# VH-VL binders against Spectrin beta chain, non-erythrocytic 5 (SPTBN5), part 1

All scores and structures are predictions.

Target 1, 109 residues: Spectrin beta chain, non-erythrocytic 5 (SPTBN5), of Homo sapiens (Human) (q9nrc6r3533to3641)
Amino acid sequence: TPTMEGSLEFKQHLLPGGRQPSSSSWDSCRGNLQGSSLSLFLDERMAAEKVASIALLDLTGARCERLRGRHGRKHTFSLRLTSGAEILFAAPSEEQAESWWRALGSTAA
Unless a header shows other numbers, all headers, positions and changes below count from the first letter of the chain; antibody chains aren't numbered by Kabat.
F, E and O are the ipSAE of ESMFold2-Fast, ESMFold2 and OpenDDE, as the mean of both directions, binder to target and target to binder. V2 is 0.75 times the mean of E and O plus 0.25 times the DockQ between their complexes.
[cut] stands for letters that were removed.
The coordinates of atoms that the task and the answers printed are left out; those that the model quotes come from them. Centres of patches stay.

## First folded at step 1 (VH-VL)

Design a10 (framework fv_anetumab)
Fold by ESMFold2-Fast, scan of step 1:
Structure a10 (fold): chain C 109 residues (1-109), chain A 122 residues (1-122), chain B 111 residues (1-111)
Amino acid sequence: as target 1 above (109 residues)
Amino acid sequence: QVELVQSGAEVKKPGESLKISCKGSGYSFTDYWIGWVRQAPGKGLEWMGIIYPGDSYTRYSPSFQGQVTISADKSISTAYLQWSSLKASDTAMYYCAREITYDFSGYYMDVWGQGTLVTVSS
Amino acid sequence: DIALTQPASVSGSPGQSITISCTGTSSDVGYYNYVSWYQQHPGKAPKLMIYDVSNRPSGVSNRFSGSKSGNTASLTISGLQAEDEADYYCSSYDYSSTLYVFGGGTKLTVL
């Protein structure tokens, strides 16, 4: 069973249905991967609607890809869900980013 | 100021090896992807693959996987495209280009090299 | 193997407007706003004309504009000039394959 836990930053790149958000920023969270579910423990100040949309992610059919280049953060990877949602993550180190990418896989089940 | 300069034209025989180069200048070479694009005589553009010079991570188009090797030497801001054994069907113009991925704001190639013509005699 | 679909050729007279279409699928043109257009004159490297569907790089004439609707992107050239005669290629990113894809190209003839 895949498991992984750690501090992350995240940014919503695409909303469910493939829509681009009107605005997006990097926010802190703690990620917890259990099998095919990724739970994000978010700052209590975030709007309830935003928390509900990303607090628990179903990884069935998801794709995880390591990112490189300029994106406002280092040690980044993306997670694309079957819903069309796409979330960018930044890990505290390159080693941790690689660990998350491996745990999530290129296509999660 | 921002420029990609490619190595000169090559004339080779089938079975020979070849390595062509693409040198970046005027920008931080390790902060941008370099892509390779093939154009056979009289044909359209075909994306071959890309490299991130900062850590030499590569991705290839399925059509070119195993046919070529893409590499980079960040100490001299140079990317490479290499064949172990050329075929007549490798005759084409080869372009390198600075590729913007979704790491930035989109997917496009903003700066292109002048091209390297590779001719493999039949 | 599958390139985005463009007409093989298009033609117009000086001063007219022409439009070149680029048709893909819901996983490329229809998914992202990541459509670019390149101009290639004979014997020269391609030049970026449009990126992210409708954005123009610095130095590109405002006669060039881009748009998309569903799975089809369009490049429009207004006030057509002789120097616009070239091959035009669209491109997009396909999220299902994670590949950059090109259209087959369109030869623009200025009559």
Scores: ipSAE 0.035, ipTM 0.685, lowest interface PAE 5.7, mean pLDDT 84

Design a11 (framework fv_anetumab)
Fold by ESMFold2-Fast, scan of step 1:
Structure a11 (fold): chain C 109 residues (1-109), chain A 122 residues (1-122), chain B 111 residues (1-111)
Amino acid sequence: as target 1 above (109 residues)
Amino acid sequence: QVELVQSGAEVKKPGESLKISCKGSGYSFTDYWIGWVRQAPGKGLEWMGIIYPGDSYTRYSPSFQGQVTISADKSISTAYLQWSSLKASDTAMYYCARVDYLYGTEYYFDYWGQGTLVTVSS
Amino acid sequence: DIALTQPASVSGSPGQSITISCTGTSSDVGYYNYVSWYQQHPGKAPKLMIYDVSNRPSGVSNRFSGSKSGNTASLTISGLQAEDEADYYCSSYDYSSTLYVFGGGTKLTVL
């Protein structure tokens, strides 16, 4: 069962239905992957306490691609949901981005 | 000034190995991907694959997966395209081209090498 | 089948305007603004003419313009000149297959 946690930056690239948002910016979060669910938290304290997530993503049928620093951030990958929403992520290192990509690809497959 | 300089023309026989090169200059080599594009005589452009030189991560077109190897040596700002065993059908012009990776303009080829003509004949 | 659909050839006279179409799918041309156009003169490497649908690199004449409607992108060349005679290729990134795709190319003849 895939599990992974770590610091990420994220950016909403496409809204559900494939619509482009009117504005989008990179924001910091703590990602927590458990099976087919990815939870994003404001910081590590909120993640540890499970107080509240800023997003809960269902990864069933999702696609994950390595972007390698596209969209103004290094060590990036994208996650496209069956809803048509697409979220971009940036990891702190290439090694961590590769780990996220493998774990997310394993979950979506 | 950004420049991609490719190795010279090659004339080979079927079954021979070959490695051609693409040297970047005038920019930070690891801030960009290098793509390889094939053009058979009188035909159009066909994407073969790309490499991120910073860690040598590669992605290939399904048509070229297992047929060629793309690699890079960031210490000398050079990318490579390699065949273990050439076929007559590999006769083509091969271009390398830069993809902007860092600044979000990464889905087009902004600078191109001059091309390497590879001729494979018996 | 990885090629975007372009007409095989187009023709125009000096001073006229021509348009070359490039038709793909909702996962490539229609997905986002990832459309580029390349000019190739005989015996030369391709040259980037348009990127991100409508942007021109420094040094490219303003006679070249790009646009997109749905799954079809267009390259328009105004005030045709003899030196515009070349092959033109569109390109996009296909998120569905994660491939860079090229159109089949259009031969522009200036008569």
Scores: ipSAE 0.006, ipTM 0.592, lowest interface PAE 13.0, mean pLDDT 83

Design a12 (framework fv_anetumab)
Fold by ESMFold2-Fast, scan of step 1:
Structure a12 (fold): chain C 109 residues (1-109), chain A 121 residues (1-121), chain B 111 residues (1-111)
Amino acid sequence: as target 1 above (109 residues)
Amino acid sequence: QVELVQSGAEVKKPGESLKISCKGSGYSFTDYWIGWVRQAPGKGLEWMGIIYPGDSYTRYSPSFQGQVTISADKSISTAYLQWSSLKASDTAMYYCARGEYTWDSSYFDYWGQGTLVTVSS
Amino acid sequence: DIALTQPASVSGSPGQSITISCTGTSSDVGYYNYVSWYQQHPGKAPKLMIYDVSNRPSGVSNRFSGSKSGNTASLTISGLQAEDEADYYCSSYDYSSTLYVFGGGTKLTVL
């Protein structure tokens, strides 16, 4: 049962269907992985209480890649959903990025 | 031995539909991207788009978005490029190529022989 | 060709060295090691000569080398041979648009 929680920065790179977003910026969030679902919360308190998530992502068929600190942020990885949506993430450290990559890869079936 | 084999040359009229193919062999088809590249007569290379056959994720150049469909059938290790309605301006050589397409590394290491598509009224 | 800038032509004599430039922006050529070079002989498919700025695929002569400085990448061919006469295309991934882009191509003539 994959689980993981932590602080992240994220940026929506592609919208569903592979569409370009009209604007995109790096935003802070707290990620909470439970099984095949990733929830993004505005802050740590919201994540602990599981309220007011800014996104709930279905990881079925998703692809996760390590990016090694490119895209204007360090310790980065990407998540591509079967919808064609693509989200970039930055973790606080390389070891945390590796942990996210491994946990997300195990749930992307 | 890695090989990409493309379907044969096509001669079509404007308004007709067309689907050309690119069959991979000698490697794990679902572990590499397949890109499509157009070369109009006497012109340079234009990247059209790409597909990851493992999950059929596609990315198109804006110039080709909505004008063509890229697809793949992993059960027969074949990628496709399709037009619903051809135009004379679609006359070109079309190459498929195997590659990597990531923010870490992006290049095409093996290329098909090309499919010549001629569209004339 | 609106993406990467190459000279239209370059020429050299057998045994000489020539260099072909490829100029982009800070989001493609300048961003990281995204540069590749392809050789195309008349009537044939392109062949990968260099990837990730300076790496050679197995089977490509060490007479071919790649480098980069800022937003400009270079392909250098040493000990020029008649068989090197071809069109050469640079390419890069553009991280801001997620597009793969080609240069306009350079015709190499061996005189």
Scores: ipSAE 0.007, ipTM 0.588, lowest interface PAE 11.5, mean pLDDT 83

Design a13 (framework fv_anetumab)
Fold by ESMFold2-Fast, scan of step 1:
Structure a13 (fold): chain C 109 residues (1-109), chain A 121 residues (1-121), chain B 111 residues (1-111)
Amino acid sequence: as target 1 above (109 residues)
Amino acid sequence: QVELVQSGAEVKKPGESLKISCKGSGYSFTKYWIGWVRQAPGKGLEWMGIIYPGDSKTRYSPSFQGQVTISADKSISTAYLQWSSLKASDTAMYYCARGYKYWSGRYFDYWGQGTLVTVSS
Amino acid sequence: DIALTQPASVSGSPGQSITISCTGTSSDVGGYNYVSWYQQHPGKAPKLMIYEVSNRPSGVSNRFSGSKSGNTASLTISGLQAEDEADYYCSSYTSYSTLYVFGGGTKLTVL
């Protein structure tokens, strides 16, 4: 099963149902991928203890697309859920963004 | 649409046990945190703790750790706040609130109407 | 006990602007973009007015705005109206031991 962990920034681009949020900002998190579930944690301690995730995302039917530095951040990719929600991510490097894209089983841009 | 409905007011004596409830509707109950917030008469808001109903993970404020138990029953979309032995100092309004969204942020976007708990002899 | 610092009260006249401050440390307000503001009218549950420093939920007037500089977050209410009279609480994420902390609250009087 896919597994991956690392530092990310994230931003909500679309709400469930494909609605646009009134505004959103980039925030730091730790991503933890286990199989078809992606957990986002505020910091490393919370990630290690799995106590409080910012988000727990069900990846069944999700699409992950490389954005290649669009949306005000470098090394970006998007994750679109079956609900119509879309989250943007920025990885620390192009190599890490590629690794996330592969692990998430994405569709090309 | 989204609604949190809390159980009714309680009048108790010191030493008694109590369990109050918060029922969520209009959203996927297991995908959001439920927080509990205390407000003593004429005082400010105090965060007590949170639970993620999807896996029953809890986190407590240090001030309330060991003083209360937070639990949830996802089959009926209900969260609970429980005392084994009430004290007069537990007299307060207790709010449940839907915790930070799935995506980002640390905030409570929908609040229950509150449950007034009065503990007196 | 660690709590965010707010003035106990502020006042203004209809049509004026007021600002309420919320001061913490580098491990809460200064360290994260997770500041929220809540409005509470007497006898009622709190209502979310601002989340993530500066975002407004749908249905909240654009007269309400939020900002942050260093360890201090601010709520600004422009064009004051009588119905704005309420208690206002800030809240922030904290590192590790406490996930949330509320400010002491500010009573807004519209004179």
Scores: ipSAE 0.000, ipTM 0.565, lowest interface PAE 13.6, mean pLDDT 82

Design a14 (from a13 with heavy chain G99Y Y100K K101S Y102G S104Y G105T R106K; framework fv_anetumab)
Fold by ESMFold2-Fast, scan of step 1:
Structure a14 (fold): chain C 109 residues (1-109), chain A 121 residues (1-121), chain B 111 residues (1-111)
Amino acid sequence: as target 1 above (109 residues)
Amino acid sequence: QVELVQSGAEVKKPGESLKISCKGSGYSFTKYWIGWVRQAPGKGLEWMGIIYPGDSKTRYSPSFQGQVTISADKSISTAYLQWSSLKASDTAMYYCARYKSGWYTKYFDYWGQGTLVTVSS
Amino acid sequence: DIALTQPASVSGSPGQSITISCTGTSSDVGGYNYVSWYQQHPGKAPKLMIYEVSNRPSGVSNRFSGSKSGNTASLTISGLQAEDEADYYCSSYTSYSTLYVFGGGTKLTVL
């Protein structure tokens, strides 16, 4: 039963089906992992009450890996869903990114 | 300071069970992964899997998934590699090693001395 | 996964420089800066010599250096000494699901 919560930045890299979005930018959120679900919230109050999430991601079969190259942020990881969607995340520190990588990987088959 | 000490050599027969150990000292055991690496006689290194003792999460090499069980007891800073039924092909040197897995780091920095497992009739 | 490609053997004389190559794909050596090199003397455990392509742990001689170009990583040993005679293994991160792969190993003989 993996659980984890914390501040993140995220960016949509690939849409479902593997197509590139027409535009994307880094945005701030609070991530909340519960088992095989990752919820992204606008702020800490919404995260605490678990209402009005930006996104609810199904992690069944998902892959979580570090990405190389130019992406504009440090401490980044990639989450690829079975739908072909890919989301880039940036954590506030290396330790936080490592914790997310471990926790997200534990839900991926 | 940082040290990994492995259990002694084993001589077993096919079909027997076995559990070998790797005790860490000189560092925070729950903050680093422990990996197991196999080396068959006269052959190269092959990684088997890793465990994060802080939460007991494991990741296995596809070649060893279902062949062995990796576990850890953080109260005594010890990791284990276990076989339910040994085969002659399991004859090898088994190393434990601390796996440093940070955002920019993926390597084995400290190694145990190795445990020789011989399986024959 | 089959091992990263290394030459089976390499040889040199004392004082010379030698280079050992390690070839993978864009999904391992070429895709990440997670290349490591390990030295193994007969009957001994492996020792980390290089990590993150080119970094040396404390206590490792600066005669050992690492580099990478595309899908090929290289370990260079300068001022070759008899004690350098050993097996050398490269390694790389692959993906979260398979994680790690070693090269097949290179036997260095110091003539």
Scores: ipSAE 0.006, ipTM 0.582, lowest interface PAE 13.5, mean pLDDT 83

Design a8 (framework fv_anetumab)
Fold by ESMFold2-Fast, scan of step 1:
Structure a8 (fold): chain C 109 residues (1-109), chain A 118 residues (1-118), chain B 111 residues (1-111)
Amino acid sequence: as target 1 above (109 residues)
Amino acid sequence: QVELVQSGAEVKKPGESLKISCKGSGYSFTDYWIGWVRQAPGKGLEWMGIIYPGDSYTRYSPSFQGQVTISADKSISTAYLQWSSLKASDTAMYYCARDFYGEYFDYWGQGTLVTVSS
Amino acid sequence: DIALTQPASVSGSPGQSITISCTGTSSDVGYYNYVSWYQQHPGKAPKLMIYDVSNRPSGVSNRFSGSKSGNTASLTISGLQAEDEADYYCSSYDYSSTLYVFGGGTKLTVL
C-alpha cells in the first residue's frame, strides 16, 4: 500500500560510492513511497499510468535529514542510501516536507 | 535580537590581500545561510555567493567564482569574504545578509566599504 | 544576462499610489514564489520590505504590498510619504542556473 505520494523536486548530490556526479541539476518529479521503496516519476501522468519510474530507491538503512532551506530550495530534505548515494529533495510546503521526513524515517528504520 | 555586524572600512592598494568579516548574533548561526552582496559606487546590488555555516558549503555567482573566497567559522559565528589580490575594480560596498537559500535576505549587515586605489 | 528588469525611475506625489514592476523569465519570477523586495536609502543597507511575493515582515508598513502575474512581480506603495523616497530592488531565484538574481533597481522620487 502506498505510504505517501506527491510532487517533489530532486537533485542527485552524490552517486553510489560517494562520488560527485559530473553534472547535477534540480528536476521536477512525482515521488511514490511504498514499503521500503521510493519511486520517482518525471511526469505525473507516467506515475498514474504505471510507467517505469526514472529512479527506484531502496530505503533499507537509509538516512533522511531535514535541511530546512539548504541547497537552493525551500522545504528541503536529504536521503542518503547505504550505497553512498545522496539525493536532495524539495517539497512544495514545509508541512509536506515534514510529512515526507516522517514517512521516510519510519520506512528506512 | 538578530544582528549582523561587519568589520570596518578598508583602504588598500592593488595586489594586496584582504579578509572582511560578518559576525552573527541573536540566532543559531549554523541554521541559516549567509550571503554576500556587492554594490559598486553608484550601481545596483550584485549577488556574489552564499555559505551554509553548518557544513561550510558554498556557492558562487559565476562572475565571482575564483575572484573571492567565502568561508565561515561557526565556533565564533563569523562569516568571511577574502581576496588574494585586490584590483581597483573591487572598490565597492560589501554587505553580508542572512538568507533562506535563494528565497530572501531578512537581516543585513551595515556594510563594509572597500576602497582599492594606488 | 541574468538580471531582472525594473524601470530606472518612478515618481509620485504624497498620498498617491505607485507600482514598480520586476520582469524576469519562467525560470525565476515565473517559476516559484521566491520574489522579494528591498528598500535602500542613500548610505544605508538594504531593508527587506516584501518576501515570498506578497508577505510583509513585522514592522513594515501595510502601505507596501506585493503581487505577481506570470513573469512579472509588482511592488505597490499606497499613500506615498516623503520617507518612501529610496531605491527599490526586486530579487528572485533562477531554478535553471540555481542563482540568486537582483533587478537593476528603481529610484522612487516623491515630488
Scores: ipSAE 0.007, ipTM 0.596, lowest interface PAE 9.2, mean pLDDT 83

Design a9 (framework fv_anetumab)
Fold by ESMFold2-Fast, scan of step 1:
Order: C-alpha cells, then structure tokens, then sequence
Structure a9 (fold): chain C 109 residues (1-109), chain A 120 residues (1-120), chain B 111 residues (1-111)
C-alpha cells in the first residue's frame, strides 16, 4: 500500500471530460497519499491533523507521468484521472518528484 | 554556453584511491542532474549513478553501489567520482553528463571523458 | 547491470535507410516516453541524437528519427551518409528502479 506526504504545488490542467479550464494558476499544498486516495491540504499542520483538505482525489485507474518542468515549474509530474481531469504537481526537489511519481504510479495505474 | 570539463587521464596501481572531477559551466549547476557513465575498452556505455547537486541526492547502479562514491561541490560547480581502492577491472573511460530537469529525458551535454588505467 | 537489447551491428549503403531497435520492458521503454539515443564516434564522447522517443535536439539532422511500439523503441537514419558510421546507444529511465539504463550498443557500418 503506497503512502507518501510532502509539500507540493498543484495546478488544474484539464477539467473532467478533458475540457480546458478558462484559467488556472499554481497553488501551494501539502499532499498526503494513502493507498488509492490523494488528499491535498492547505498546510502541514492541517495535513497532520486531517482537519481540512482542499481536494480528495480518487486514484483508481489514474495515470501518473513525469513532465520535466515544461509547465513553468521544475520537478513536475501529472495525474490523469479516469474522469479526464489532469492535475499538474511540482515537488520541491527532483528526488521528491520521482518518489511521488513512483508511489502514485504503483497505485494509480 | 554549456560545458562539462573533466579532469585529466590517470594511471594508477591496484589498491590506490582516486577522485576524478567534472566541472560544469554556462548553466545553473544546482538545477541539473550529473550522471557518471563507464565505458570499458571496446565495450558499451554503462550507467554508474547520478547526483542532483541542488539537494545532493544520489542513486547508483546496483553493480556500482558500494564500489564508488559520487559527490558534488556546488560552490565550485563540480561533481566527483571516487574510488577508495582501485582494481584492474576499473580500467575504463569515465564520462560525466548532464540530465536536464526542465527539458528532455536524456543526457544532453557530455564531458570529454577521463581515461583511468589501473595496472601493476 | 541492466541493459536494453540492441542488435550488435547493422549495415547499410549511402542513401539508404536503416533502423536500429531497442527492446526493454514495460517499466522502462514501455512505460512512458523516456527513450534517448546517442551517437558515438571512435575516441569521442557520446552525442544526444534523440530524446523523449522522437524529439531531436537543436542541430541534429532530420534524417534521424525515433519511434516506439510497446516495449521496443527504434532509431531510423534516412539518407545514410559515411559520417553516420558510429556506435549507437539507446537509453531509458526504469520506473521500477528509478534508474537509468543503456542498451548494449549497435555498431553501424556504412558500406
């Protein structure tokens, strides 16, 4: 069962159904992966206490790919959900990006 | 202009220690991976390991884990490959190469190589 | 060390097209488009010819193209020229081990 947590930036790249959003910007969060669920929290304390989340993503059937920083951030990876939604993530380091990609891929594919 | 410049050829005896270098210039050294690639005489390319100088994270090929140390000194934009005790089987050309974290999956710039000869 | 499988040698005549295969597994060549190709002339450092399966770096001739199908990537050289005679290596990123792997290399002879 994959578990992982850490600071991330994220940006919604595609909406459900593969539609492009009218506008999307990078925002900071704390990611917490538990099995097939990825929770995004506003900050580290909220993640530790699980008192609030910005989003809860169901990774069943999802696809995780490395992006090599092509979207205005370094250390990037993407999640494509079965809904057609795609979320881009940026990790604080290349090691963390690879760890996220590997952990998410083992559950999401 | 991006350039990787490696230290000069070395002739050593078995059991001696050695540290060779790879100096990057013309780019932000801490924003790219540096990998080390071995090529034995008449043989193919063999990945040894890679370091991200920005956070000093390293990974080694299983065949080189424990046999060499990869390090970097970001204050002088230099990566290193080090042996504590050389063997005759370490005779090879050693290349350093840059992995771009923003664009591309491969090693886009290569050093000229350092020939290491280990013989009694 | 893990190596991707390439033919040891390939040959062609000037003006012809040749293809070099690179076979891996579902965790490297087959997983995503992290396939690179390198050209090495005798006594020289390798030069990146193709990255991300099919992309050419600036300055690389459009005679060089890359593709993949399943777990096999291919480098195709069209309009073969004498200076193309070299060793060619494929490389990929292995998702399972998070390590880089090289193919065994292919010696291209221009007849």
Amino acid sequence: as target 1 above (109 residues)
Amino acid sequence: QVELVQSGAEVKKPGESLKISCKGSGYSFTDYWIGWVRQAPGKGLEWMGIIYPGDSYTRYSPSFQGQVTISADKSISTAYLQWSSLKASDTAMYYCARYEDYWGSGFDYWGQGTLVTVSS
Amino acid sequence: DIALTQPASVSGSPGQSITISCTGTSSDVGYYNYVSWYQQHPGKAPKLMIYDVSNRPSGVSNRFSGSKSGNTASLTISGLQAEDEADYYCSSYDYSSTLYVFGGGTKLTVL
Scores: ipSAE 0.008, ipTM 0.635, lowest interface PAE 8.8, mean pLDDT 83

Design g1 (framework fv_gatralimab)
Fold by ESMFold2-Fast, scan of step 1:
Structure g1 (fold): chain C 109 residues (1-109), chain A 120 residues (1-120), chain B 111 residues (1-111)
Amino acid sequence: as target 1 above (109 residues)
Amino acid sequence: EVQLVESGGGLVQPGGSLRLSCAASGFTFSDHYMNWVRQAPGKGLEWVGQIRNKANSYTTHYAESVKGRFTISRDDSKNSLYLQMNSLKTEDTAVYYCAREYFDSSFDYWGQGTTVTVSS
Amino acid sequence: DIVMTQTPLSLSVTPGQPASISCKSSQSLLYSDGKTYLNWVLQKPGQSPQRLIYEVSNRFSGVPDRFSGSGSGTDFTLKISRVEAEDVGVYYCMQGTHFPTFGQGTKLEIK
């Protein structure tokens, strides 16, 4: 079972159903991959409210792709869920982006 | 007529700070991503950073060489772009251009540049 | 970062003759939207850079049709079918698929 944890930046690119959000921006989080679930924690941004979790993503049937295009961040990859939601991620390094891509790919299958 | 006019360059000591301005006219400034590009004496072009438009939440991006030291901002009500440069190093010596980004990531208009010299 | 490599670094051309400049990227410039964000910029002596070509082969308005861009993936070419005196300057390729990076420049001179 895949497991991985680390600092990421993320951006909600598409909402469930493939809808575009009214606004989207890059934000910091800590990603935690355990089995077929990816948890995103927003601790550093939500200190006043002590909100630790922003999302628990079910990766069954998800598609993970390495990105090379203009997304405003380096070392990027995308995660598209069966709901039609799409989230863009940026890792701190190329090696970490590659590791996330491999781990998420093996989990989604 | 699209115009971009940079100002604020000068001579500073290592460790000092400068703020550059770029005044835009002749187009809807608020629609465009804006960039800073520099050119060291006798060298090629080097991208410094980008600021996106309001629809993209004014997101900023920086070249690794300036990240943590430089900050890009904009004021759409004044049609102005800014570059705040802190902790300046001798290798930051360059002509600094502001450049407008066309819808697809090309730079279609450039200013005349403003010279920054970092020397003791 | 994506590394952009230009060849030659300089060339001298007789007026009316063609010129060709190569640009290679360290990785593919194809974006997820199907576009390739490779641009060409010209800097004439003593002047600011000016626009030339965007998305591989599209000329900006005001650019003469003797300029053409081509290529895909990692290999790109700028051609001038008939070089004229006003074409003197340094030509830069630039990728916008990732964080922008420029080639080192190619100096075009008349001989």
Scores: ipSAE 0.000, ipTM 0.525, lowest interface PAE 19.4, mean pLDDT 82

Design g10 (framework fv_gatralimab)
Fold by ESMFold2-Fast, scan of step 1:
Structure g10 (fold): chain C 109 residues (1-109), chain A 121 residues (1-121), chain B 111 residues (1-111)
Amino acid sequence: as target 1 above (109 residues)
Amino acid sequence: EVQLVESGGGLVQPGGSLRLSCAASGFTFSDYWMNWVRQAPGKGLEWVGQIRSKADSYATHYAESVKGRFTISRDDSKNSLYLQMNSLKTEDTAVYYCARDEGYLYSFDYWGQGTTVTVSS
Amino acid sequence: DIVMTQTPLSLSVTPGQPASISCKSSQSLLYSDGYTYLNWVLQKPGQSPQRLIYEVSNRFSGVPDRFSGSGSGTDFTLKISRVEAEDVGVYYCLQGTYYPTFGQGTKLEIK
């Protein structure tokens, strides 16, 4: 069983190596934290295409930070991987954002 | 569709007062930080001040040039933002825009059409 | 207050040619959270300002990909790869790391 799961919005903020993408957008997903991995499942609208593939993020050495009202979403947090990639997340509530931040920070340490 | 519509501008003598309004529609107004930005004739943009959301206790912040003279307020039940301007000076002559900040720390994503304030004797 | 300085103050380009606008801040715009709050706005003649770019390099929805932002610390650049007639107007950089301040603006005109 995962140590945490739930509905999130996510956005790729930085690419591996710390490069900024030419464009990025918010999309819906379901996050599933298990062990040192965070899996992102994109919704049913993608089930028919390879674009709908699960993203698997290695959290070893990652940094998670709570954000306040940044990037046009409420209840936000960032996840920065050792590769330099950074992903922003928005949770449905403040309590859920706090729970994700604690769980991700604990797993990365 | 997000819309911001300013009103209340006009001609006023130095030392006078005016109250500007900004009517918001097409989004959940109460969730957003709101700003006033002005532009003097033929000049660039100047930030006037900000009011945050209820989650931030409606905190207000002002440019030094207007501190003590201008007050920003909001009425979330009416989807309205206000700017009370007192002790007006000729250098306050400008088009006044309201602008929405979706939490990008002053990354203004929507702007109103502006309302013109002229301070002249 | 943070001083934002843009160069050039005006720029005239032939359609289809590139344009580049520089913005320099009096101190680093890197915030303690690791983000840099430098934004770009465009004001077309007779119109309200409109959104272009937030946090250095992110295009707002609806902004053509011919616009790109780059930079770090105190030095930032807005580039238009191929200028079109609809791109005329005044471009402003805007920092939000501290209380917000705008550059003086760069007027882009077509030759």
Scores: ipSAE 0.007, ipTM 0.565, lowest interface PAE 10.0, mean pLDDT 83

